VH-VL binders against p57417. Designs and how they scored, part 32

Target 1, 135 residues: p57417
Amino acid sequence: MNNLIDTIKKIENILYSLERILKQECHNLLKSKTSNEEILELIKRKKILFKKLIILSQDRLCLEKEYNIFPPYESNNKLNNYWKKIINTCLILRKLNLKNKIIMNKKFYLNQRFLELSSSYKKSVTYNLDGNLEI
Short names: E, the ipSAE of ESMFold2; O, the ipSAE of OpenDDE; V2, 0.75 times the mean of E and O plus 0.25 times the DockQ between their complexes.

## First folded at step 18 (VH-VL; framework fv_regdanvimab)

Design w6 (at its last look DockQ between E and O 0.75; V2 from the best seeds 0.82)
Fold by ESMFold2, look of step 18:
Structure w6 (fold): chain C 135 residues (1-135), chain A 122 residues (1-122), chain B 110 residues (1-110)
Amino acid sequence: as target 1 above (135 residues)
Amino acid sequence: QITLKESGPTLVKPTQTLTLTCSFSGFSLSEYGVGVGWIRQPPGKALEWLALIFWDDDKYHTTSLKTRLTISKDTSKNQVVLTMTNMDPVDTATYYCAHEPWDSEGYYFDYWGQGTTVTVSS
Amino acid sequence: ELVLTQPPSVSAAPGQKVTISCSGSSSNIGTHYVSWYQQLPGTAPKLLIYDNNERPSGIPDRFSGSKSGTSATLGITGLQTGDEADYYCGTWDSRLRAYVFGGGTELTVL
């Protein structure tokens, strides 16, 4: 049981770290002169924390089966309280992640269009063997 | 270039506490996602993982030795320290420290120290 | 009793192919990524394969890895005398909350 409690605590810590990163991401995305390096660093940190969260989630599932106890852990008050905090934090993270995705897509939309336009201007005009114009 | 080096006593008496230091270069534990682990190998036997510490001070210990093991880091010194209490002749082994990278899907050890051999005898 | 089971030894002639198996369970190989390590006589282990089938820089493509279900396999083609070593699989185990190594396989090139 102590292994499951420890695993849940580690999950909670990762979720709090993700919340801090998503708030930092939002702050940096709303600045008028956003550093691409800062945003890319925050994306990297999110990926790292997701890796740990995925592994911890697999640990949790294995231990739940071993101890025959499952969310919301109603038979264990301590685990139930941790689980309620985890669910609440996940709701917050979902909202923050969606908000940041929308801001990021709008902020970098012009770069995608610029790349498309640049590719268009590099096209060659040729004539095929039949003498028809090809673009 | 990532390098790691183990240091500590080569001879320990039974019941004493072993303290091993991993000194490394080419990376820092201030780098997000990285970790350092300890692995031992008794003479002629298989590798046995002991402990792992991450940049955020998150830690894991092999269950069978958890009450005897302590792992800690000093980021400013580029060091990780393993302490094992109540040493026994069965703990005679070569002890390695190893780097855990951040940019992978699973846990594994990509760079290893040369190892230090610790003998436990009366 | 080892969590990950490997054959104690394998052998093959120079230039041939060998495979080394690693059998585990749903809590380790069945869930997590597998790595392989080579240990030449008298030396520290060296990473050979990570994330099931990825080779670090400097490892020739005659080394390969795969997994299916709760088992993983290291493949070595074009065997050379310098490949004589012990080979270990390793992965995370969620039940133990620990990294685990197989018992090792001694490769002989005859």
Scores: ipSAE 0.802, ipTM 0.913, lowest interface PAE 0.6, mean pLDDT 87
Fold by OpenDDE, look of step 18:
Structure w6 (fold): chain C 135 residues (1-135), chain A 122 residues (1-122), chain B 110 residues (1-110)
Amino acid sequence: as target 1 above (135 residues)
Amino acid sequence: QITLKESGPTLVKPTQTLTLTCSFSGFSLSEYGVGVGWIRQPPGKALEWLALIFWDDDKYHTTSLKTRLTISKDTSKNQVVLTMTNMDPVDTATYYCAHEPWDSEGYYFDYWGQGTTVTVSS
Amino acid sequence: ELVLTQPPSVSAAPGQKVTISCSGSSSNIGTHYVSWYQQLPGTAPKLLIYDNNERPSGIPDRFSGSKSGTSATLGITGLQTGDEADYYCGTWDSRLRAYVFGGGTELTVL
C-alpha cells in the first residue's frame, strides 16, 4: 500500500509541475511578441513530464490491481485525500491547456491571414529569429 | 559528450557503509528529464539495477535493498551519491553509474561509467 | 528470482543470424519499452537498442529489436567475431517500480 501512496504522491507532484509550466506558457503566449524558443522549451518540458506521468499512471494501475483498491479510494482516507487533489489539479490543467491552445491557434491563424493578405498586395513578409512576423 | 565516473572505496568491511560517488559531465541534473542510475554486477553474474534519481529529485530503489540504499544528487557538483549500509560479502560487485536520457519513450541507460569494483571482506 | 528471462547462451558461425529472446510479463515488457545492452568481456555495458527497436548512433543496422506481447527479441545479422559478448534486456516494471535486467545471454561466435 505504501507503494501506491508514494506513486500517487509522485503523480500529484508531476501535475503541479505541469500546472506551473502551463501558466508560464500562458504568460508567454499572451505577450505581444511570443518567443518561439521559449514556447518550444515549455513544450519539451511538458513532454517530459507527460512521459513520467504516463509511467507513473501505469505503476498506479498495476498497484491498484495488486492491492485491490481503486479510485476514489473510499477505503483509504489518505489515498482519497490525494486523489481529490489530483482530480482538482486535473480540472485546472484541462482549463489551462484549453486556454493556451486557443491563444496559440488564434495567433497562428492571424499570422497566416496576415501573410495571405500581404501576398495579395505583393508585399514581402518574413519571420524574424524569434518567429514573429517582420514586415 | 556525456561521461560518467564512479569513485569510492574499493574495499569495505562487513557491516560498514559503502558510499559511492558518480561524477559526470556533458549533462546536468537540472535539465528536465535527466536521470542517473546505479547498477551493480557481481563477478560472473548478471546486471542488477539498484536505484534511479531524476532531475526533480524523484527517486526509485530496488525493493530487495530499499532499506539499505540511499541515492542523492548534488546538482552544483554534477554528482550523484549512492550509499549502501550493512555491507556483506554478497555485495561484492562492480558498481556502475549510468545516464538516463529524457529524449525517449521509456527508461533506459545510454551512457555508462567504467565501473568501480567494490570488495567486501574482513 | 529473475523478472526477465533470457536464454543463458546462444551460438552461431560468422555471417549467420542469431536471435536472443527476453520473456517478461504484463507489468514490464507488456507495458513498457525494452532496451538491449551489449557487454564485451571486461567492459561496461553498452546500449544497443532502446524503445523496443531504436538504435543509438554508432550502432550498426545489423542489430535490431522487436517486441510482441510480453516478449522482446534482439536480432543480430551478419554475425562477427567481435559480437561475442553478453547481452542483456532491460525494462521498467510497474509492479516493482524498478528497472529490471534479464539474466543475460552469452553469445559465442563459432
Scores: ipSAE 0.872, ipTM 0.948, lowest interface PAE 0.5, mean pLDDT 93
ESMFold2 (binder alone), look of step 18: mean pLDDT 94; pTM 0.960

## First folded at step 19 (VH-VL; framework fv_regdanvimab)

Design x1 (at its last look DockQ between E and O 0.57; V2 from the best seeds 0.77)
Fold by OpenDDE, look of step 19:
Structure x1 (fold): chain C 135 residues (1-135), chain A 122 residues (1-122), chain B 110 residues (1-110)
Amino acid sequence: as target 1 above (135 residues)
Amino acid sequence: QITLKESGPTLVKPTQTLTLTCSFSGFSLSEYGVGVGWIRQPPGKALEWLALIFWDDDKYHTTSLKTRLTISKDTSKNQVVLTMTNMDPVDTATYYCAHEPWESEGYYFDYWGQGTTVTVSS
Amino acid sequence: ELVLTQPPSVSAAPGQKVTISCSGSSSNIGNHFVSWYQQLPGTAPKLLIYDNNKRPSGIPDRFSGSKSGTSATLGITGLQTGDEADYYCGTWDSRLRAYVFGGGTELTVL
């Protein structure tokens, strides 16, 4: 059970990091003169976080089956509390990601840079309406 | 060019603590996505993964040795340290540190140190 | 007990093709990318394949990787005497939350 708790905590931390990155991305995209280098760096960081998130998600799923406990973890208050935070953060991330995509599309549409950046977004982690990670 | 080098005692007595240091160049643990792992190989046996540490201080340890292993990093020195307590002759092996890259979908080790042989003997 | 299973040994003549299998489960190969390593006698392991089928710079195209289900395969074509080595598969295991290696395969060039 400790492994699952640790995994969930790690997931939460990664999501917070993603939130910071997306906010920074939004800030950069809203500048009159956007630095391509800065945007590319943020995309890189997102990819890295997604990599960890995917693996952590798989760990979570495996451990849930092993321990026969599943979200929203009604039998474990600690897990449930983390899960609530995860869900809330996922909702925020979904909104921020959509916003950034719209801004990016308006700013860079029909250029090579847009195509490259867009391809990176396609590899992003998806979230369902309940905030559940769909990987 | 990425290089890693293991250093530490080559002879340890049973029950003592082993401390190994991985010194590296060509990358920094402040770099986003970078990780460093430890792998050992007993003589004539298979590779055994021990631990992994990332730039964000996220850590993983093999379950069988979790209570005995500690991995830490000193970013300013470009070093990763592995400690293993209560050493036993069965822990005799060549110990490697290795670089885990960020530019990939999965975890793997693309650059390895030459390894340091540690013998546990009374 | 090893989480990833490899044949203990394979052999072939120079110029021939060999394959090395790596069998796992849904908690590892089934859900994670596989890497392959070559270890020449008395040397440190060297990365051959990552992310199932990608080659690092400097690795010849004679080496290939594939993954299907809970198994992975390393292919070596045009076998050379210099290919004589131990080969290990590796991947993440979600149940153990650990990187795991196979038991290794000794390749002998006849």
Scores: ipSAE 0.874, ipTM 0.947, lowest interface PAE 0.5, mean pLDDT 91
Fold by ESMFold2, look of step 19:
Structure x1 (fold): chain C 135 residues (1-135), chain A 122 residues (1-122), chain B 110 residues (1-110)
Amino acid sequence: as target 1 above (135 residues)
Amino acid sequence: QITLKESGPTLVKPTQTLTLTCSFSGFSLSEYGVGVGWIRQPPGKALEWLALIFWDDDKYHTTSLKTRLTISKDTSKNQVVLTMTNMDPVDTATYYCAHEPWESEGYYFDYWGQGTTVTVSS
Amino acid sequence: ELVLTQPPSVSAAPGQKVTISCSGSSSNIGNHFVSWYQQLPGTAPKLLIYDNNKRPSGIPDRFSGSKSGTSATLGITGLQTGDEADYYCGTWDSRLRAYVFGGGTELTVL
């Protein structure tokens, strides 16, 4: 049982590290000028943490089957408490990831508008009062 | 170029504690995702993985030796240290340290030290 | 008892093809990536294959790897006398939470 508890703790640590990275990503996305090197480093770190999380998840699933115990681990208070913290962190990560996606889409949308304006000399497109593309 | 070198005593007596140092260059344990592992090989026998430590101080030990093994790192010195207590003649082996890379799907060891032979005998 | 099973020895003539098997379980080969190592006499192991079928720089394409189910295979074509060595498979095991090696296969080039 201690191997499953240790595995859950390692998963929790990876999730906290991902939370810090997503917060750093948000900070960098809000800057007007962001270096490509900073963005590439954050992408690298997310990839590395995701790799470890996938392997740890396989460890967890294997040990769950071996011990015949499954989330939310109601028969074990220690595991249940760690699992609840993991779920709360996952909810936070989901919200941070959505926030970063919205910021990134806003920057992409704005860049598309500028590209369309700079090349409108070759295209017949229009925009309404809200700035939405009208075809 | 990544290189690793093992150092420590070549002869220990039964019950003594073995301390081995892995000194490396070409990478740092401050690099995200990198790890260093220890593997041993008794004379004429198969490889046996012992322990692994990652850049973030995450650690794993072989289950059969977990109570005897300690692995630690000194990032500023580019060193990883393995300590094994209560040595026995069956622990006579060549001990290797090896690099665990970050850019991959699975765990593996791409660069190995030359190994150091440790004999446990009275 | 070994977690990963390899044949203890295999042999073939120069120029021929040989395969070396590695048999495991769902806790290791079935759900994790396999690597292969070559150990020439009196030397440290050398990586041949990682992530099931990828070759590091400097490994010729006559070395190949594959995985199916809970079994992995190392293939060596165009055998040379310099290929005489011990070959080990290795992978992560989720039950043990440890890296595991096979028992090794001694390749003899006749």
Scores: ipSAE 0.796, ipTM 0.914, lowest interface PAE 0.7, mean pLDDT 88
ESMFold2 (binder alone), look of step 19: mean pLDDT 93; pTM 0.956

Design x2 (at its last look DockQ between E and O 0.59; V2 from the best seeds 0.77)
Fold by ESMFold2, look of step 19:
Structure x2 (fold): chain C 135 residues (1-135), chain A 122 residues (1-122), chain B 110 residues (1-110)
Amino acid sequence: as target 1 above (135 residues)
Amino acid sequence: QITLKESGPTLVKPTQTLTLTCSFSGFSLSEYGVGVGWIRQPPGKALEWLALIFWDDDKYHTTSLKTRLTISKDTSKNQVVLTMTNMDPVDTATYYCAHEPWESEGYYFDYWGQGTTVTVSS
Amino acid sequence: ELVLTQPPSVSAAPGQKVTISCSGSSSNIGNHYVSWYQQLPGTAPKLLIYDNNKRPSGIPDRFSGSKSGTSATLGITGLQTGDEADYYCGTWDSRLRAYVFGGGTELTVL
């Protein structure tokens, strides 16, 4: 059982680190001048943390099967408390990631508009009914 | 130009504690995602992974030796230290330290030290 | 120590192809990336393959890796006498929360 608890603790730590990274990403995206090095470093750190999270998730799934206990771990108060924190942090991360994506899309739209106005660029860019870039 | 080198005693007596130091260059444990591991190989036998420490001080130890192993790092000195308590003649092996890179999907060891042979005998 | 199983030895003539298998389980090869290591006589292990099928710089494309289900395979084509070595597979195991190596395969070039 201690191996599952330790794995859940490691997952929680990774999620908190991701939260800090996403908040730093938001701060950098809102600055009037952001270095490419700073943004690339945050992208690298997210990639690294997701790698560890994927591996820890496999650890958790294997140990859950071995111990025959599953989320939300209602039969174990310690695991249940950690799981509740994990779920809350995941919700926060989803909101932060969406916020950062919206900010990035707004900056890309404005930059593309300036390129079109400043140059004889003939290739089209597709926009949806609300004027947002489609992909 | 990543290099690693193991140092420590080559002969220990049974029950003593072994302390091995991995000194490295070409990378730092301040680099996000990087780790250093320890692997041993008894004479004529297979590789056996022992422990791994990451830049954020996250640690793993092989289950069979977990109570005997401690791994720690000194980032400013570019060193990782492995201690192994209660040595036994069966622990006679070549001990390697190795670099674990950040840019990959899985865990693996891309650069290895030359190894140091430790004999446990009275 | 039957976490990852490799044949104890394989052999082939120069110029031929050899494959080395590594059999595991869902807790390791099935859900994690596999690496392969070469150990020439009297030397430290050297990485040949990482992330199942990727070669680090300096490893010739005669070396290849693949994974299917809970098994991985190292392929060596155009076999050379300098390829005589021990070969190890390695991967993470989620049940043990540890890295694991196979037992090793001794390659002999006839």
Scores: ipSAE 0.788, ipTM 0.910, lowest interface PAE 0.7, mean pLDDT 87
Fold by OpenDDE, look of step 19:
Structure x2 (fold): chain C 135 residues (1-135), chain A 122 residues (1-122), chain B 110 residues (1-110)
Amino acid sequence: as target 1 above (135 residues)
Amino acid sequence: QITLKESGPTLVKPTQTLTLTCSFSGFSLSEYGVGVGWIRQPPGKALEWLALIFWDDDKYHTTSLKTRLTISKDTSKNQVVLTMTNMDPVDTATYYCAHEPWESEGYYFDYWGQGTTVTVSS
Amino acid sequence: ELVLTQPPSVSAAPGQKVTISCSGSSSNIGNHYVSWYQQLPGTAPKLLIYDNNKRPSGIPDRFSGSKSGTSATLGITGLQTGDEADYYCGTWDSRLRAYVFGGGTELTVL
């Protein structure tokens, strides 16, 4: 059970980091003179975080099956509390990500580099309508 | 060019604590996405992963040795340290540190140190 | 007990093709990218394949990797005497939350 708790905490931390990055990305995208280098760096960081997130998610799923406990973790208050935070953050991330994609597409649609990176980003992590991580 | 080098005692007595240091160049643990892992190999046996530490201080340890292993980093020195307590002759092995890159989908080790041989003997 | 299973040894003549299998489960190969390592006698391991089928720079194209289900395969074509080594598969295991290596395969060039 401790492994699951640790995994969930790690997931939460990654999501917070993603939130910070997405906010920075939004800020940069809204500038009149957007730095392509800065945007590319943020995209890189997002990809890295998604990598960890995907692996952590797989760890979570595996451990849930092993311990026979699943979201929203009604039998474990500690896990449930973390999960609520995760869900809320996921909802925020979904909105921010959508906003950033729209802005980026308007500014850089013809830039192949951004298109490729954006495509990669889209494939990394998905959220359902409830804000849950699908990966 | 990425290089890693293991250093520490080559002889340890049973029950003592082993401290190994991985010194590296060509990258920094402040770099986003970078990780450093430790792997050991007993003589004539298979590779065994021990631990992994990332730039954000996220850490993983092999379950069988979790209570005995500690991995830490000193970013300013470009070093990663592995400590293993209560050493036993069965822990005799060549110990490697290795670089885990960010430019990938999975975890793997693309650059390795030469390894340092540690013998546990009374 | 090893989480990833490899044949203990394979052999072939120079110029031939060999394959090395790596068998796992849904908690590792089934859900994670596989890497392959070559270890020449008395040396540190060297990365051959990462992310199932990608080659690092400097690795010749006669080395290939594939993954299907819960198994992975390393292919070596045009076998050379210099290929005589131990080969290890590796991947993340979600149940253990650990990187895991196979038991290794000794390749002998006849």
Scores: ipSAE 0.880, ipTM 0.950, lowest interface PAE 0.4, mean pLDDT 91
ESMFold2 (binder alone), look of step 19: mean pLDDT 93; pTM 0.954

Design x3 (at its last look DockQ between E and O 0.53; V2 from the best seeds 0.77)
Fold by ESMFold2, look of step 19:
Parts: C-alpha cells; sequence; structure tokens
Structure x3 (fold): chain C 135 residues (1-135), chain A 122 residues (1-122), chain B 110 residues (1-110)
C-alpha cells in the first residue's frame, strides 16, 4: 500500500508543477512581445511532465489492480484525501489549458492577418503593350 | 560530450557502508527531465538496476535493497551519490552510473560511466 | 525468478541474422517502452535501441528492435565478429516501480 500512496503523492507533485507551467505560459502569451524561446521551453517542460505523469498513472493503475483498491479509495483516508486534491487540480489544469489554447490561436490569427495585409500592398498594376490594365 | 565517472573505495569489509560518487559533465541535473541512475553487475552475472534520481529530486530504489540504499544529488557539483549500508560479499560487483534522458517515451540509460569494481571481503 | 527472460546464448555465422528475445509481463514490456544494451567484453554497456525500435546516433540500421504484446525482440543482420557481446533488454516495471534488465544473452559469432 505504501507504494500506491507514494505514487499518488508523486502524481500530485507533477500536477502542481503543470499548474505552475500553465500559468507561466498564460503570462507569456498575454505579453505583446512574446519570446519564442520562452514558449518553446515551457512546451518542452509540459512534454516532460506529461511523460512522467503517464508513467506514474500506469504505476497507479497496476498497483490499484494488485491491491484491489480503486478511486475514490474509500478504505484509506490518506489515498482518498490525495485523490480529492488530484481531481480538483485536474479541473484547474483543464481550464488553464483551454484558456492558453484560445490565447495562442488568437495570436496566430492576428499574425496571419498582418501577413495578408502586407501581401496586398505588394501587388503592382501595369499596362501592357496594348495599353490595357493588368494586375 | 556526456561523460560520467564513478569513484569511491574498491575494497570494503562486510557490514561497512559503501559511498560511491558519480561525477558527470556534458549535462546538468538542473536540466528539466534528466536523471542519473545506478546499476551494478556482479562478476559474470547480469546487470541489476539499483536506483534513479531525477532533476526534481524524485527518487526510485530497487525494492530488494530499498532499506540499504540512499541516493542524493548535488546539482552545483554535477554529482550524484549512492550510499549502500551493511555490505556483504554478495554485493561484490562493478558499479555503474548512467544518464537518463528526457527526449523519449520511456525510461532508459543512454550514456554510462566506465564502472568501478567494489570487492567486499573479510 | 527473473522479471525479464532472455535466452542465455545465441550463435550464428558472420553475415547471418540473429534474433534475441525478451519476455516479460503486462506490468513491464506490455505497458512500457523497451531498450536494448550491448556489452562488449570488458566494457560498460552501450545503448543500442530505445523506445522499442529507435536507434541512437551512430548505431547502424542492421540493429533493429520490435515489441509485440509482452515480448520484445532485438534483431541483428549482417553479423560481424565485433558483435560478439552480451545483450540486455531493459524496461520500467509498474508493479515494482523499478527499472528491470533481462538476464542477458551471450552472442557468439562462429
Amino acid sequence: as target 1 above (135 residues)
Amino acid sequence: QITLKESGPTLVKPTQTLTLTCSFSGFSLSEYGVGVGWIRQPPGKALEWLALIFWDDDKYHTTSLKTRLTISKDTSKNQVVLTMTNMDPVDTATYYCAHEPWESEGYYFDYWGQGTTVTVSS
Amino acid sequence: ELVLTQPPSVSAAPGQKVTISCSGSSSNIGTHYVSWYQQLPGTAPKLLIYDNNKRPSGIPDRFSGSKSGTSATLGITGLQTGDEADYYCGTWDSRLRAYVFGGGTELTVL
């Protein structure tokens, strides 16, 4: 049982780290001048934390089956308390991730519009040998 | 570029405590996602994983030796330390430290030290 | 007994192909990614394959890996005398919360 408790604690720690990363991502995305290096580093850190979370989740599932105990862990107060914290943190992470996705999409959309506007001014209008307008 | 080197005593008496240091270069444990593990190999026998420590101080130990093993890191010195208590002649082995990378789906060890041979004898 | 089982030895002539198996369970190979290590006589182990079938830089494509169910396989084609070594599989085990190695396979090139 101590292995399952330890695994759940490690999961909670990863989720807290993810929450911090998502908040840092939001802060950087809201700045008018956003460093690509800073955003790419945060994306890398999320990938790393997701890798550990996936492996820890597999540890948890294996140990749950071995011990025949499952969420919300009614028979163990420690596990139940940790599980409640994990569920609440997951809800926060989903909201933060959605917020960041919306902000990122708006930044990309605006940059595409700027490029479209710039391209429209590059067109040249000329007259051919017959004097007819060409575009 | 990545190199690791094990150091410590080569001869230990039964019941003594073994302390091994892994000194490395070409990476830092301040790098997100990286880890360092310890593996041993008794003469003529298979590899046995002992312990792993990650950049965030997350730690794992082989179950059979968990009460005897301590793993710690000093990020500023680029060192990882393994301590094993109550040594016995069956612990005679070559001890390796190895780098665990972040760019992968699974855990594995891509760079290894040359190993240090520890003999436990009366 | 051993968590990951490998044949103790395998042999083949130069130029031929050899296959080394690694048998585990749902808590290790069935769930997690497998790596393979080569240990030449008197040297430290060297990574050959990671994430089931990926080669690090400098490993020739005659080394290959695969995984099916709870078993993994290392393939070596175009066998050379320099391939004589011990070969180990390794992976994470979720029941043990530990990394595990197979017992090793001694490859002889005859």
Scores: ipSAE 0.835, ipTM 0.929, lowest interface PAE 0.5, mean pLDDT 88
Fold by OpenDDE, look of step 19:
Structure x3 (fold): chain C 135 residues (1-135), chain A 122 residues (1-122), chain B 110 residues (1-110)
Amino acid sequence: as target 1 above (135 residues)
Amino acid sequence: QITLKESGPTLVKPTQTLTLTCSFSGFSLSEYGVGVGWIRQPPGKALEWLALIFWDDDKYHTTSLKTRLTISKDTSKNQVVLTMTNMDPVDTATYYCAHEPWESEGYYFDYWGQGTTVTVSS
Amino acid sequence: ELVLTQPPSVSAAPGQKVTISCSGSSSNIGTHYVSWYQQLPGTAPKLLIYDNNKRPSGIPDRFSGSKSGTSATLGITGLQTGDEADYYCGTWDSRLRAYVFGGGTELTVL
């Protein structure tokens, strides 16, 4: 059970990091002159976080089956509390990600930069086409 | 160019604590996505993963040795340290540290140190 | 008990093709990317394949990787005497929350 708790906590931390990155991305996208290098760096960081998140998610699922406990973890208050935070953060991330995509599309649509950046977004396994976070 | 080098005692007595240091160059643990792992190999046996630490201080340990293993990093020195308590002759092995890259979908180790041989003997 | 299973040994003549299998489960190969390592006698392991089928720079195209279900395969074509080594598969295991290696396969070039 401790492994599951640890995994959930790690997931929460990654989601908070993603939130910071997405907010920074939004800030950069709203600048009159957006730095491509800065955006690319943020995309890189997102990819890295997604990598960890995917693996952590898989760990979670495996451990849930092993311990026969599943969200919202009604039998474990500690897990339940973490899960609530995770869900709330996911909702925020979904909104932020969608917002950023819209801004990016408006700013860079039909140019090479957009295509490259868009490709990076689409390769994310953590987000669907609608910008929804999949955990 | 990424390079890693293991250092520490080559002879340890049973019940003593082993401390190994991985010194590396060509990358920094402050770099987003970077990880460093420890792997050992007993003579004539298979590779055994021991631990992994990331730039954000996220850590993983093999379950069988979790209570005995500690991995830590000193970013300013470009070092990762592995400690293993209560050493036993069965822990005799070549110990490697290795780089885990960020530019990938899965975890793996692309650059390895030469390894340091640790013998546990009375 | 090993989480990933490899044949203990394979052999072939120079110029031939060999395959090395790595069998796992849904908690590892079934859900995670597989890597392969070559270890020449008396040396540290070297990465051959990552993310199931990608080659690092400097690795010849004679080496290939594939994954299907809960198994992975390393292919070596145009076998050379210099290929004589131990080969290990590796991947993450979600049940153990650990990286795991196979038991290794000794490749002998006849």
Scores: ipSAE 0.869, ipTM 0.945, lowest interface PAE 0.5, mean pLDDT 91
ESMFold2 (binder alone), look of step 19: mean pLDDT 93; pTM 0.957

